# Miniprotein binders against a2bj90, part 45

Target 1, 235 residues: a2bj90
Amino acid sequence: MSRSARRKTSALNTVLRVVEVFASIQGEGPFTGTYSVFVRLAGCNLRCPFCDTRYAWSLEAGKPLGVEELVEEIARYEPSLVVITGGEPLLQRHPLNSLVEGLESLGLRVQLETNGILPAPARDEQLWRVYHVVSPKDVPVRVPGAKLHPSWVDYARATGRAWFKFLVANEQHVREVAEYVAKLGIPRSRVYIMPLTPEKLDMKELLELHSRIASLAVKWRLNFSPRLHLLVQLP
Short names: E, the ipSAE of ESMFold2; O, the ipSAE of OpenDDE; V2, 0.75 times the mean of E and O plus 0.25 times the DockQ between their complexes.

## First folded at step 6 (miniprotein)

Design p1
Fold by ESMFold2-Fast, scan of step 6:
Structure p1 (fold): chain B 235 residues (1-235), chain A 80 residues (1-80)
Amino acid sequence: as target 1 above (235 residues)
Amino acid sequence: DSPEEYIEAIRKLLEAYELLEEAYKKTGDERFDKTLAELWKLVAEALEAERKGDLDKVEELVKRALELIREAKELLEKSE
């Protein structure tokens, strides 16, 4: 009863603060290579020193857009995948559930990118039905305040719709990631390691870094995520 | 929740986070890092309480979060 009232109230929260909407190729994670529309939401609950989207940290960086208007804008791109990212999109959880409902009504495949500090979706949320790529900032280079919410591990096991992506620069980082996921009981099949690039690299250096991290993924029996958009010079 | 009330609450939390993160960078004091982690735990609990319709619990958790923010500001002000 209380939940029905809450669901009705949440439906009235239909405005999102949006930084940008653009078409590109998903360069990272389990859907690498997919023609996608990226929806970058404003606001973030971390200040990562290696962040490449600092312009999205403030909620003021986003323009208020109605869910219905945003769904229509996304649909015009005819994407194979809608990537909702930020900032931290779960900070706008209430209207985000409404956005997901609208996108699902059009048969669109949705992926959320999150730092995993806020809880995983509950079964009664629209977010329960979409894909999630969780990027914990607990390891290997810890960000102050970062702590993966334990519900993400349960969500991954229950649904098969979550993966965990870690930025790594060397083998010691991979070792720390392996220890971390073992302690939390995250299956290796759900784990991706991705090159960490705190400084601009030329194309040769970028490719060499990708090669080294990919080799470590094979050695440690983890999945590898490229940063494909950097290699092919897309947004 | 009205959309504006929700946005204003997020804005206040992000402002508090920026203050605590700056305090940690300036002082290296582990207490600010622990305060940040505890703040997000309270926010997580508040979201779960709201989902369950437990408004009394949401109010209690928000009050605890505000107290943590006040304590952190006091610590920051005392650091030089």
Scores: ipSAE 0.183, ipTM 0.603, lowest interface PAE 4.7, mean pLDDT 80
Fold by OpenDDE base, second read of step 6:
Structure p1 (fold): chain B 235 residues (1-235), chain A 80 residues (1-80)
Amino acid sequence: as target 1 above (235 residues)
Amino acid sequence: DSPEEYIEAIRKLLEAYELLEEAYKKTGDERFDKTLAELWKLVAEALEAERKGDLDKVEELVKRALELIREAKELLEKSE
């Protein structure tokens, strides 16, 4: 009688600090247009001046939620994708691996959004199996303390489950991205450029910016990420 | 091995980052960029140590992060 030692997952690998849970359409990256449940985790290791989710910067901005309860809440939406976002989700790496295990056990697809400062998943993590959209903040936007961890390039090559989404405002930024990804050996087919949107754009200005950046994406042979949720006025 | 300790470690690292960013904005001293980079290295190493179940290493890295917070606070106080 092999006593499978149920490793008591310490009650502690089972709690996340969560800012919000909501259903919407994925507006960004390779899964744009997908009906998704968003889990916004609290805490961020950056203070980006252009951040639209500044309320998630503090860990205290999140409520403690159990992983099991959160899996049940997410499952009720019958999502085509679960998007883990926040400040920086990988600041809660351990309970996040438990969350991913729970979601995958239900056959749910998971996408992580990360700034890429923290190391990529290792092979023994549940996070190794999910999709990742890495949004570096070193290039071209040069946020202080931002540096892409090299392991994300290795993870992208090993798994094909990572994409890189760069914020750009002009052609100079697109050039810097093209040079940066070439230098790091990031496959161009995995690179997205996305409009850097100031807080006070009207819909006309937002559409003009999207058109300009999309044209640059074609010119530079890069993928384009919209800010679709802003264009269709969803969360 | 309490995730409370991990969450507390993350809080301390975030506090250190905020203090270093504030000090950098106030002083323009490039030393804070170096210290911030070191802090993120500690975060990465702590997450890897915890993943491996090396809790002694996590505790060591948390102590080093606390020292960086202390140094950052002292630098802020001297700049006021």
Scores: ipSAE 0.015, ipTM 0.360, lowest interface PAE 7.5, mean pLDDT 86

Design p10 (at its last look DockQ between E and O 0.01; V2 from the best seeds 0.00; counts 0 for: pae E 16.5 > 1.5, pTM E .634 < .8, placed apart)
Fold by ESMFold2, look of step 7:
Structure p10 (fold): chain B 235 residues (1-235), chain A 102 residues (1-102)
Amino acid sequence: as target 1 above (235 residues)
Amino acid sequence: SEEKYIEAIRKLLEAYELLEEAYKKTGDERFDKTLAELWKLVAEILEAERKGSPEYLKKLEEIIKEFEKLAEEALKAGNKEVAEKYLEAAKLAREALELAKQ
């Protein structure tokens, strides 16, 4: 058994608690529009009032799946991108590294979505080599306990593989984000602002909010992230 | 006050963005090394601001001179676009230096 094959066999004996696996379009951030397979992991270390995936908060919401079986399921979709999301995927850090190893052995491109509370990957983790979209929840929305771990800025600087995405509703929020990222030394090229969408927003209101936040992104020279999946009504 | 450090950092991050765009267009490794150095300097300014230490001012002066030298080299090589980006970055870094001194 080759070194690569031994690693694939080792990944089979690791288990993740998975809420859902589905194909869709990445609707947010730097990879917006990419045909993707989403792997939603169970468990979250936050209870954000604006969360649109509350069904993933509990670890009990996830079904235990072997990593090798999961890699095979993902590969059958032939994705352009594998998006690992959740809850908070880094709560299952060890088996997550095994999943990433298996996906990379097949040449699949991986992006992680994280709230950034847990530390960025270490250099010897498989997660070190994947893309990360970090969504801090301490500015402007100020979720209690949601402090961004400082290692994410260091990781972004060292690797170029992390971007920072912030939910905003108005210009005061954008000003707060601009001050926050400047204080942390995060370049504007790595920063996205995205509409904070309340529940039960109709399509007209959703488009108006997108237009307003996009205009603010231009005014403040920040990148704009849509919530494209909401606009086109995909999961 | 802290406001001058925030303004200085914003100008350095603008310089970073200019160099990053130039790197994407040229693939010149000199931009890559300069980007890493500039980002490290921003981190040092943030730490110095918390401790009230202006040790980063010497490093800021050094990177300004490096930008100007690289701009001269680019002009001599006939690469006007690269030279202009280095000169624009140097101008932004000088503005940051003047803000941090006041």
Scores: ipSAE 0.000, ipTM 0.206, lowest interface PAE 16.5, mean pLDDT 82
Fold by OpenDDE base, look of step 7:
Structure p10 (fold): chain B 235 residues (1-235), chain A 102 residues (1-102)
Amino acid sequence: as target 1 above (235 residues)
Amino acid sequence: SEEKYIEAIRKLLEAYELLEEAYKKTGDERFDKTLAELWKLVAEILEAERKGSPEYLKKLEEIIKEFEKLAEEALKAGNKEVAEKYLEAAKLAREALELAKQ
């Protein structure tokens, strides 16, 4: 490879397509309540009917940002956690590893949100060191083309840095999740169920749904994830 | 089929986006109510494990009629662009209804 080809490949590995960067409270999963900077990456390999961030599905919805500039922007918020989300962040795997390296060099904690279709991080990736919340889309609601990659189960067992968050609407969905995690050998202590809600439920309906799903979490001995940001009216 | 169900939900969500754009242009509070009803219906369909209950089908037919009415009102007010969005939303919701009946 010529020096010019190496420089072009190096430059491509240092640019992300970013939809938005904002500070808020992590509303979901094991880090609920944490003051966080959210980095929403553009592009998704799914078209979930219940997606609240459909504007991020196209790569063209994101602006190209340099990794160094993005690290500086994130650092100005003094976050307790950096949450990498989007459509599917792992579609930008190479520059994402560079971003993680930059953030970790500043002592910042990083959490990735992923649909789990793409392979888990390998040991030589910077992504191996961060926290992952995997949101499978094959159970209980089956999105076409969604299948959890088996390497996420292996990664969870090897590192203890992965959790699995499932969207559920009723007790049958909770049963299907329980059967699925048992079959795959996902540790129950790493499983979260979260209310499947479209945007714009009224606050009364949203609270009632949270109460029902939380009660099911206790009954089935699973962890509960709120949608805290919706309950407290934050981004 | 599961694919038809997912496609029906996609059409309802696209109809919702068109209505939200119409609401942002008009500021008419009646649109907020109709948007909330459409979202409730999407939630109920997702809860019902992909089975369009006869009750959800009836609610969807009522929403379609409301979109057609809002389109006529927008047209009478001279808001052609808003009327077109409501007619397109009604069309998408009707296509979703037909997919949910199959």
Scores: ipSAE 0.005, ipTM 0.253, lowest interface PAE 10.6, mean pLDDT 85
Fold by ESMFold2-Fast, scan of step 6:
Structure p10 (fold): chain B 235 residues (1-235), chain A 102 residues (1-102)
Amino acid sequence: as target 1 above (235 residues)
Amino acid sequence: SEEKYIEAIRKLLEAYELLEEAYKKTGDERFDKTLAELWKLVAEILEAERKGSPEYLKKLEEIIKEFEKLAEEALKAGNKEVAEKYLEAAKLAREALELAKQ
């Protein structure tokens, strides 16, 4: 079988619905500043009012791509980090595990971004071995149906491979996050607060918002995540 | 064959949109609980795909029946529009369950 024919067969057997693949700098979370390839998967189980990627909500927004083909495309960028995001990437859990297996076989570091509604990885999943940034949507700006699955807290404590990232606009939001993580037993060292950026902020307003939220992170002894890509005008 | 699971998930996401609209209209906390039950259905279907077995999908039928029961309660309360959303959500959820069983 030729390589091309084998790749087509793989695409038919193990397929992900992919919205976009692009190189940029990870602007958020524990790997801020890292040269990364972003893989945006289609489909989402939430309709957040502040969502910046509404174009990825539908599964039909994604083009079917074979896992092997996608691994090869990602590898060509030679990234320091592969960021798998969406939508909600865990909606495509089975082929996602295959993608992670392929990426890890090449020695690539993988980070998944998830809303945490679906369960955390089990030990027999390839996803158990990668990094996860969980963005709960049940606090402080509650989205209907958005409840963090309790297995994410257990996963974070067992592996040290999950962090929790919260969008905040003011000190009351930070207080609510602090109470939430204390109640669930999430260590502060695994918690990031990040500016909730409204549409159409100019650069001065964006920097002032970052400064204000960073100051609150210091005050409340939480980690701070910028939205660095917005500050440096990258996708 | 993996397409059958993604199609099942797609139908459940359609059910979600209908239930979310009902929540927006009513503010009823029962819709928030119903959405949580919908995500349990999604999780069970994804687990069935991962383990290659549909045997534990049987309990999902009970959750789908709860959508039908909520529709009946809405009709008794005189809320036909909300009842229609629950019935359509139940229909989409049953279609999703049958796709996952194939």
Scores: ipSAE 0.516, ipTM 0.756, lowest interface PAE 1.5, mean pLDDT 83
ESMFold2 (binder alone), look of step 7: mean pLDDT 71; pTM 0.676

Design p11
Fold by ESMFold2-Fast, scan of step 6:
Formats: sequence, C-alpha cells, structure tokens
Structure p11 (fold): chain B 235 residues (1-235), chain A 84 residues (1-84)
Amino acid sequence: as target 1 above (235 residues)
Amino acid sequence: GDPEELIIRALRTILEAYELLEEVLERAKKLGDPRLDELLARVWQLVAEALKAEREGDLDKVEELVKRALELIREAKELLEKSE
C-alpha cells in the first residue's frame, strides 16, 4: 500500500482521549465573543502553576472517543467556531488531523489552542489549514521545558493563521513579552496580552485587572485579550 | 501492530512519566535550573521527531526516539531530586 493510502486508512480508525465537550462563548484571543464548542483533549506536556484545567493533565482523564462520533457530537451544537484545547492537543496529533478533516468537511471553522512546544503544522497536515492560538510558556513566567518551537513564527508568517497569546500580571511582564517577540521576529499585530487571573478574584478586582492590562496593551501597541467568559460567568 | 496504536501507546508512556513528576515540575520553576529546562525541551524535540518518523512510516525510528525521550525524563527527575 502507498504511504498516502495507508495514512488515510489508519486515520479513519483513530481515537481521541477527550475530557469534555461543551458550548460556550470564546472568551479569549482573536475570536473573542464567538459562539463556540470547546473540545478539551486529555494530556499535557507542562505543569503550569497557574493552570486552570489541571483536571486535563492526565491522558487517563480523557474518555476514548472515535473521530466520527466526536464530529457528530460537535455538529449537534451548530457552532460558529470549534475550539480544540487541552491539555496540549498536539500530543494527540495524528487523530487530531483526522478530527480537523471531519470538521472541515462540514464547513466548520476550527481554532486550536497550543503551548507551541511541539512543531507547527506541515503543509501536508490538515492542521495546516486551521487557526492556531499559541500560548508560549517560556515568557514572562518560566515553566520548565516550555520552549516555543521556532517553526510557529514561520507558520504565522506563511499562513496568517497563528497568533501568540501571553499571560501578564504587570508592566514588567509586558516589557518581557515585547522584547521576546521582537527577538523572535513576531509581528506585534499577531501578539495578544491577556490578564493572568489569580483564583477567586471578585468582579470588581477582575474588571480592574482587565482595565490595567488593556491600558498596557494600548501603551505597548499590542492586542488585548480579555477573559470574557469570566466576566460574564460562563464556563 | 497498528502504527497509530504504537504512537498513541508511546505518547501515553511519556505522559504517564510526566504525571509522576507533576509536583516535581512545579518545584523546578522555583529552582530556575537551566539544565532541567534544556533536558525537558529536548524531550519534546524528540517527540516532534517521533511524530515526523510516524508520518514517514518509520516505526523503528519512533521506538528509538521515544526510548531516548523517556531516558531524558528520568535524568531530569534525578537532577531535580539531587537539587533538593
């Protein structure tokens, strides 16, 4: 069998470890405010101290779901956007490409959220054709093992389908982000800063943090991402 | 066996090793040891190479790269334990 036929045949039988599937509003990044279905894949290659989804760290936290079953479940929500997140979705790269193929066949727009440690998609992957929000964890907060793969910068420039989203708590963090993206040649138009939200902020504190980080985005000429779902109390 | 089952099994093994290190990885951030950062970054480079080898149908290469990744995870754990 040819390699191409073999890959296609294998993809039809692949299984994803899925933690949860639910409808909400995309609260972050370039598609903020979009009615979305969230698909949280199990497994992560980092242990971030500020992680909100520690329950997804283990691969065993996910239930095995066939790609076709998952596509059907997602389609029932009739979403404007499918957000594939995790953990780290690229750890399940092969069946993820099959999922993306199924979703695109239905005309659904797909966004992947990734920490960017694993390489950006190659041109022969289905993942090449979808949107990516890359959240580097090597700046401003250093997480062990969190080095952005340089291919993400090349992918962003080649396709216009990747953005870089950074968690920031103060102006020093924004300065570090600005220096980092300048050094790597990431255009400022592709960069979002987002409030690093400590657990159990009240609504006044949450709004004040958003206001402060948004003001820094204006000052440093970067894009701002809210955490809208927290402000409107959605999952 | 099924090549995709082999890849999934290999990645599960790596993730299981990381689960054993979850508290240790959080402690590593406080130490700021660049050797640990380098070891963990190399693990994910090997995983990336393994995924490329799988796309090319080279299962022997996948097995070798996964074994090397697991050895580096063990080395990182030993380094962290000695640093505390």
Scores: ipSAE 0.043, ipTM 0.488, lowest interface PAE 6.4, mean pLDDT 80

Design p12
Fold by ESMFold2-Fast, scan of step 6:
Structure p12 (fold): chain B 235 residues (1-235), chain A 84 residues (1-84)
Amino acid sequence: as target 1 above (235 residues)
Amino acid sequence: GDPEELIIRAIRTLLEAYELLEEVYERAKKTGDPRLDELLARVWQLVAEALKAFREGDLDKVEELVKRALELIREAKELLEKSE
C-alpha cells in the first residue's frame, strides 16, 4: 500500500481534524442550559451567508488529533453533555464513530450538530446511539446545495434521537418550515425554530427578536430554541 | 459475477472519488465561487449516499452514485481552471 492510501485509511478510522475544544453551556436546542464540552470539527460542505463559525470552514483550520487523545481531553472537563459540531462533523464520519464509542465507554452523553446533507447513521454505527440536532439549510434560508437527506426523517422516527432546528427571521419563514415538516412527516414535537440573529444586534434587539420568534413558536405549535449563550455572553 | 471482486471495485471507486473531492475542495475553498460550493455540496451528498449504499450491499447503486459524483467533480475542475 502507498503512503497516501495508508494515511487516508488511518484518517478514516482514528484521526479527527479539530478546530477547538471548550467548555460552555449548550445554548440551543433540546438540551439548552446543559453544562457541555464543545468539540468543533473542521471542514464544511456549505458556505452559509449567516454562518457564525466561518473559521471552521476549511479542513486546514483543524489540528489532527487521535481519537484516544481527544477522548482524554474531553473527559478532563467532566461534562454532562459532549456537543460535537463544526463545520460539518459528518465529513469525518469514520473517526467520528470511533470518538463516539470512546465517549460512550466513559458514560458520557453525546449530541451531534449537523446540517443533514449527509445520510443519517445506520444501525451498526456508534452514531446511531447518540443524539442528533439536524439544522436543514434548504428551508427557509435556502443555502445553495443544502438538501436534507431523507434518511434523517427515518432515523428520527426509528430512534426518537433526532430533532430538526430551523433558523427563522419572520412569520413567513415559520410558515415555510411548517409546510416543509408536514410534507416530510416530521412530528412537531421534533421541530425547533430558532432566531436568525444578525451580527449587529444589541441586547434589547436580541431579546425582542427572541420574544417574537418564541411567540411564533407558540402560535404555530412548534418548539422554540433560544441562543442562550448570546444572551448570557458565553462562547 | 464474483461478489468479492465487486466489493473491491466499489471500495476502490469510492476511495478515488474521495481523493479527487479532497483535492478539488482544497483548491475551491480559495475562490469563494458559490457555483463551486454548490457542485461540491452535491458531490459530498453523492459520495455519502454511495457510502450508505455500500453499507447496505447495493454495489450497483454505489457505482451509479460515484459515477455521477465524478462527473460533477470534473465540472468543478473546469470551473476552477477558468477562475484560476
Scores: ipSAE 0.000, ipTM 0.209, lowest interface PAE 16.3, mean pLDDT 80

Design p13 (at its last look DockQ between E and O 0.03; V2 from the best seeds 0.00; counts 0 for: pae O 9.4 > 1.5, pTM E .590 < .8, other shape alone 2.794 > 2.5, placed apart)
Fold by OpenDDE base, look of step 7:
Structure p13 (fold): chain B 235 residues (1-235), chain A 84 residues (1-84)
Amino acid sequence: as target 1 above (235 residues)
Amino acid sequence: GDPEELIIRAIRTILEAYELLEEVLERAKKLGDERLDELLARLWELVAEALKAEREGDLDKAEELVKRALELIREAKELLEKSE
């Protein structure tokens, strides 16, 4: 190896492009209410029209941070969970595996948020050990380019460490989710529906939307994910 | 075409390049072939430049860079297949 090649391959495995690191409450999915450190990674493979984190779409929106330094920063918050999110975290898969290894070595629990376009973790990856919340973007709202990679269904069945979170605005969306998960053989117990929140809802409208979607979750026998952070005005 | 469709197409092509690059990286690691390290570093630079061009709205440049990356990935795969 040339000294240049070793530095580049080392940098690829040890440096993440990070938009932000912050402590909050996990507002969504199976870990709702958990005191968490959020690591928002830069770069996304989608351009969802409803994305609330459009600033993270570019890799250049993030600063390069060393994995070791990031592990130390996260550990200072004493989190009950580390949530890795972003645009699409799996675009930085190699250094992300190194991050997970570092966090797990400290006994920290890790949850990944992904759009599920990229393949699920392989058994030899550190990512295999963590929790995953997959948010498909092909149903019910069809984002161009979105297609759930089939390996996520296999991963969910093999490990029990994946859940699927779908954005829904109405009962038709909930029906489409129910049909989709049935077709893919996703266990209903692993399915969450979450309110698709337009920009500029007031608190009353937000609560009414939550109530409607929660009632639909009960009707369709699906799990409900709030947008708890929005309801309690946390980041 | 719709600028949004063009961006999405560029992103898909970039993602395909990433997936292929990851496959090549994993195979290269298993073989321990140092000759692939320089090629992989160059591939990563092209993909990063393509993502930058996409962000800057230069989709033609992004597509060109991704095509070059895909060609280099194909060359890397052929080298790996000869080494296996």
Scores: ipSAE 0.007, ipTM 0.272, lowest interface PAE 9.4, mean pLDDT 84
Fold by ESMFold2-Fast, scan of step 6:
Structure p13 (fold): chain B 235 residues (1-235), chain A 84 residues (1-84)
Amino acid sequence: as target 1 above (235 residues)
Amino acid sequence: GDPEELIIRAIRTILEAYELLEEVLERAKKLGDERLDELLARLWELVAEALKAEREGDLDKAEELVKRALELIREAKELLEKSE
């Protein structure tokens, strides 16, 4: 059997638990502003108090979809970027690698969003070749059970395909992030700070928070991520 | 058996426990239970080590690490039930 035939057969037998698939603009991180298809996978190994997607915490929140079916659905959107998010996508690591293989075969650019608790990709995984935005939950507001796997720092240095995104509310949070990334040897060029947005902010308050965090990013020489989708009222 | 399937089954079992304990986990976080935090962090460290052992071809080590992870989730559940 050829590699292509084996790959096709594997993809057909691989199932992901998918919460939702939708087109939008990537609102966060290094690809902010990119026309994207979001694939939200079910299941999460954390219970963050400020989680916007609590509906994705359970594996049962996801509909079983075959990898081939999902690749075809994504392709119909003709996206500039495929954003695989969750929950925690790496909990479905085996079928996720098959999904990435299918998307790569179509020349699609893939970004994974992960909390970084599970290890970074090994060189023989399809995931090794895609982009990763790692959102550690051990700083500045610690979530129980959160601990960044050290392999993510090695992966970022080896590939240049990982960035670290931190939710911050004030300058003390930024200081804690700066100390954290210095201790781990994460380059500032790979670090984004992003506003931690409480549930009930009006648009003026939301913009003012963005302005404050952006100013802190300049002061601390870090990259800034907006939450653009909140500002433009997209999913 | 396939160590990858064993790890996937362990992850599923852990998440089922998390789902059952969702409200209790939320309450425990607000109370600042550092022991629960450390226990959950160690749980996912063991799963990470099991994935690495499986990648390196050490099936016995992967299986042992998964068993230890399942024991830790049982301890976490017991701690949460006592805190409630």
Scores: ipSAE 0.402, ipTM 0.680, lowest interface PAE 2.3, mean pLDDT 81
Fold by ESMFold2, look of step 7:
Structure p13 (fold): chain B 235 residues (1-235), chain A 84 residues (1-84)
Amino acid sequence: as target 1 above (235 residues)
Amino acid sequence: GDPEELIIRAIRTILEAYELLEEVLERAKKLGDERLDELLARLWELVAEALKAEREGDLDKAEELVKRALELIREAKELLEKSE
């Protein structure tokens, strides 16, 4: 690419459509309990019936923010972890790589949450160096259009920086997850099962569901992910 | 054309694909049609290839792949419009 084209491409890739930025606790997956800043990006390539962030589905739900401004805003929280989530953050892949570069230049630890439909990071991307929690939506609940891109398994093996998280409601779901990850060659140590929480659960029901799924995780020798932010009533 | 013109065209085409994709996704959650699921799976393969081409600087290939993705999105919309 010419110097002029590279300059214009860089400028076009320095803006993200952002729904919200907020501090909270990472409530899910391997970094559960970490003081975090969440960056929710607009746009999603799925319409999951159980989505609890439907307000981020449309790309128009986000406001344009410059990457440099966003890095400064995030840094003011002094986070232990920056969680990039959404919708589906990889729809904004190019400016997302710029954001990751800025955050890493400050020594900030970054985790991305993705449904895994778009490919895993390439070695020449800044995203290659961050942590990923991949939540496939083709098992056990089959969402139309969902299919884990096979590069995520290769990426996890090559880097050790990806984990796979599945929403489950019962033992049949856990069995389906176990069969799925075995077929794909995903090792058990990289797999989390997490309660599929329908809306309108009270705290007692939420705790009972957590207990049931945690017991299944032990029985099936899988990792358990809570939805800790729900249990402690944080955003 | 020059590289700047090609980059502008590729970005514009990608943005159009996102807008059309959102429309298809909204309608797809109302259906469990096997043909729609297959079209969406093929769409994502094309998008993955387009992202690879764009990262490698092959903007002509990226644009062609996005145009094919747009055709699949339009086919999916036609299928949805004929549903009862």
Scores: ipSAE 0.131, ipTM 0.568, lowest interface PAE 5.8, mean pLDDT 83
ESMFold2 (binder alone), look of step 7: mean pLDDT 70; pTM 0.604

Design p3
Fold by ESMFold2-Fast, scan of step 6:
Structure p3 (fold): chain B 235 residues (1-235), chain A 80 residues (1-80)
Amino acid sequence: as target 1 above (235 residues)
Amino acid sequence: DSPEEYIEAIRKLLEAYELLEEAYKKTGDERFDKTLAELWKLVAEILELERKGDLDKVEELVKRALELIREAKELLEKSE
């Protein structure tokens, strides 16, 4: 009885609005190169001019899908990592906690991608226990309405389960990122800089941009995130 | 009903956000940027109250969010 109760982790009638579920390689951040299933949730609280996934901005882009059904679909891929992204996945916070509970019950590693405007997880949330890649839009390319919630810095310090990823085009952007993270007390070991890629870029230009930003990461003693999926032409 | 009402509220807020962001891009007025930031602060409070099941307070915060949107629209109309 008690074992059955412990194995039953999702709530009945919990629903997420899901844009797509697909297998690929995580191309960005601390888990770059990992065989992953991506779960893209609908709805976003920003309109970034450099956004590659504008089709996920509307809640109507998502189909209603039960947490239990979604857990089963994800499990069939046998992933090394489940990447929950969007839009902004924290807009669907309540059912997202139920999804995380279901995935953790299967021993799956979970990573959330978030813009960090909404608060970091509280200790009583299932989200407290998983990995988070926070992409602040405060700097260096400022997006209107973007403001990193200060709880993300506290969460990172308390758990060691958050990293901060910034899109950069040049050395001035890297300088602004370095000043920003120093002011907030974010350790450089938790910071990634990633190439800000224009929509149309050929392979030579893409490699040259990656090389320049990687070199700046070494110079400024920050971590580097590629956009590996773009280099190997995966979704 | 509660999940559908939640989705409808978020949709309404996202529509308001798009309008305010367009106003900021068109005018460069920092007051629209501040209103956008304050709107998302209220949304954060609404989501926390929903998580705790305190739906009575959610209605009051939604009314405040709608008031901020109204104030921003008036500001935009005066600048045109």
Scores: ipSAE 0.113, ipTM 0.567, lowest interface PAE 5.4, mean pLDDT 80

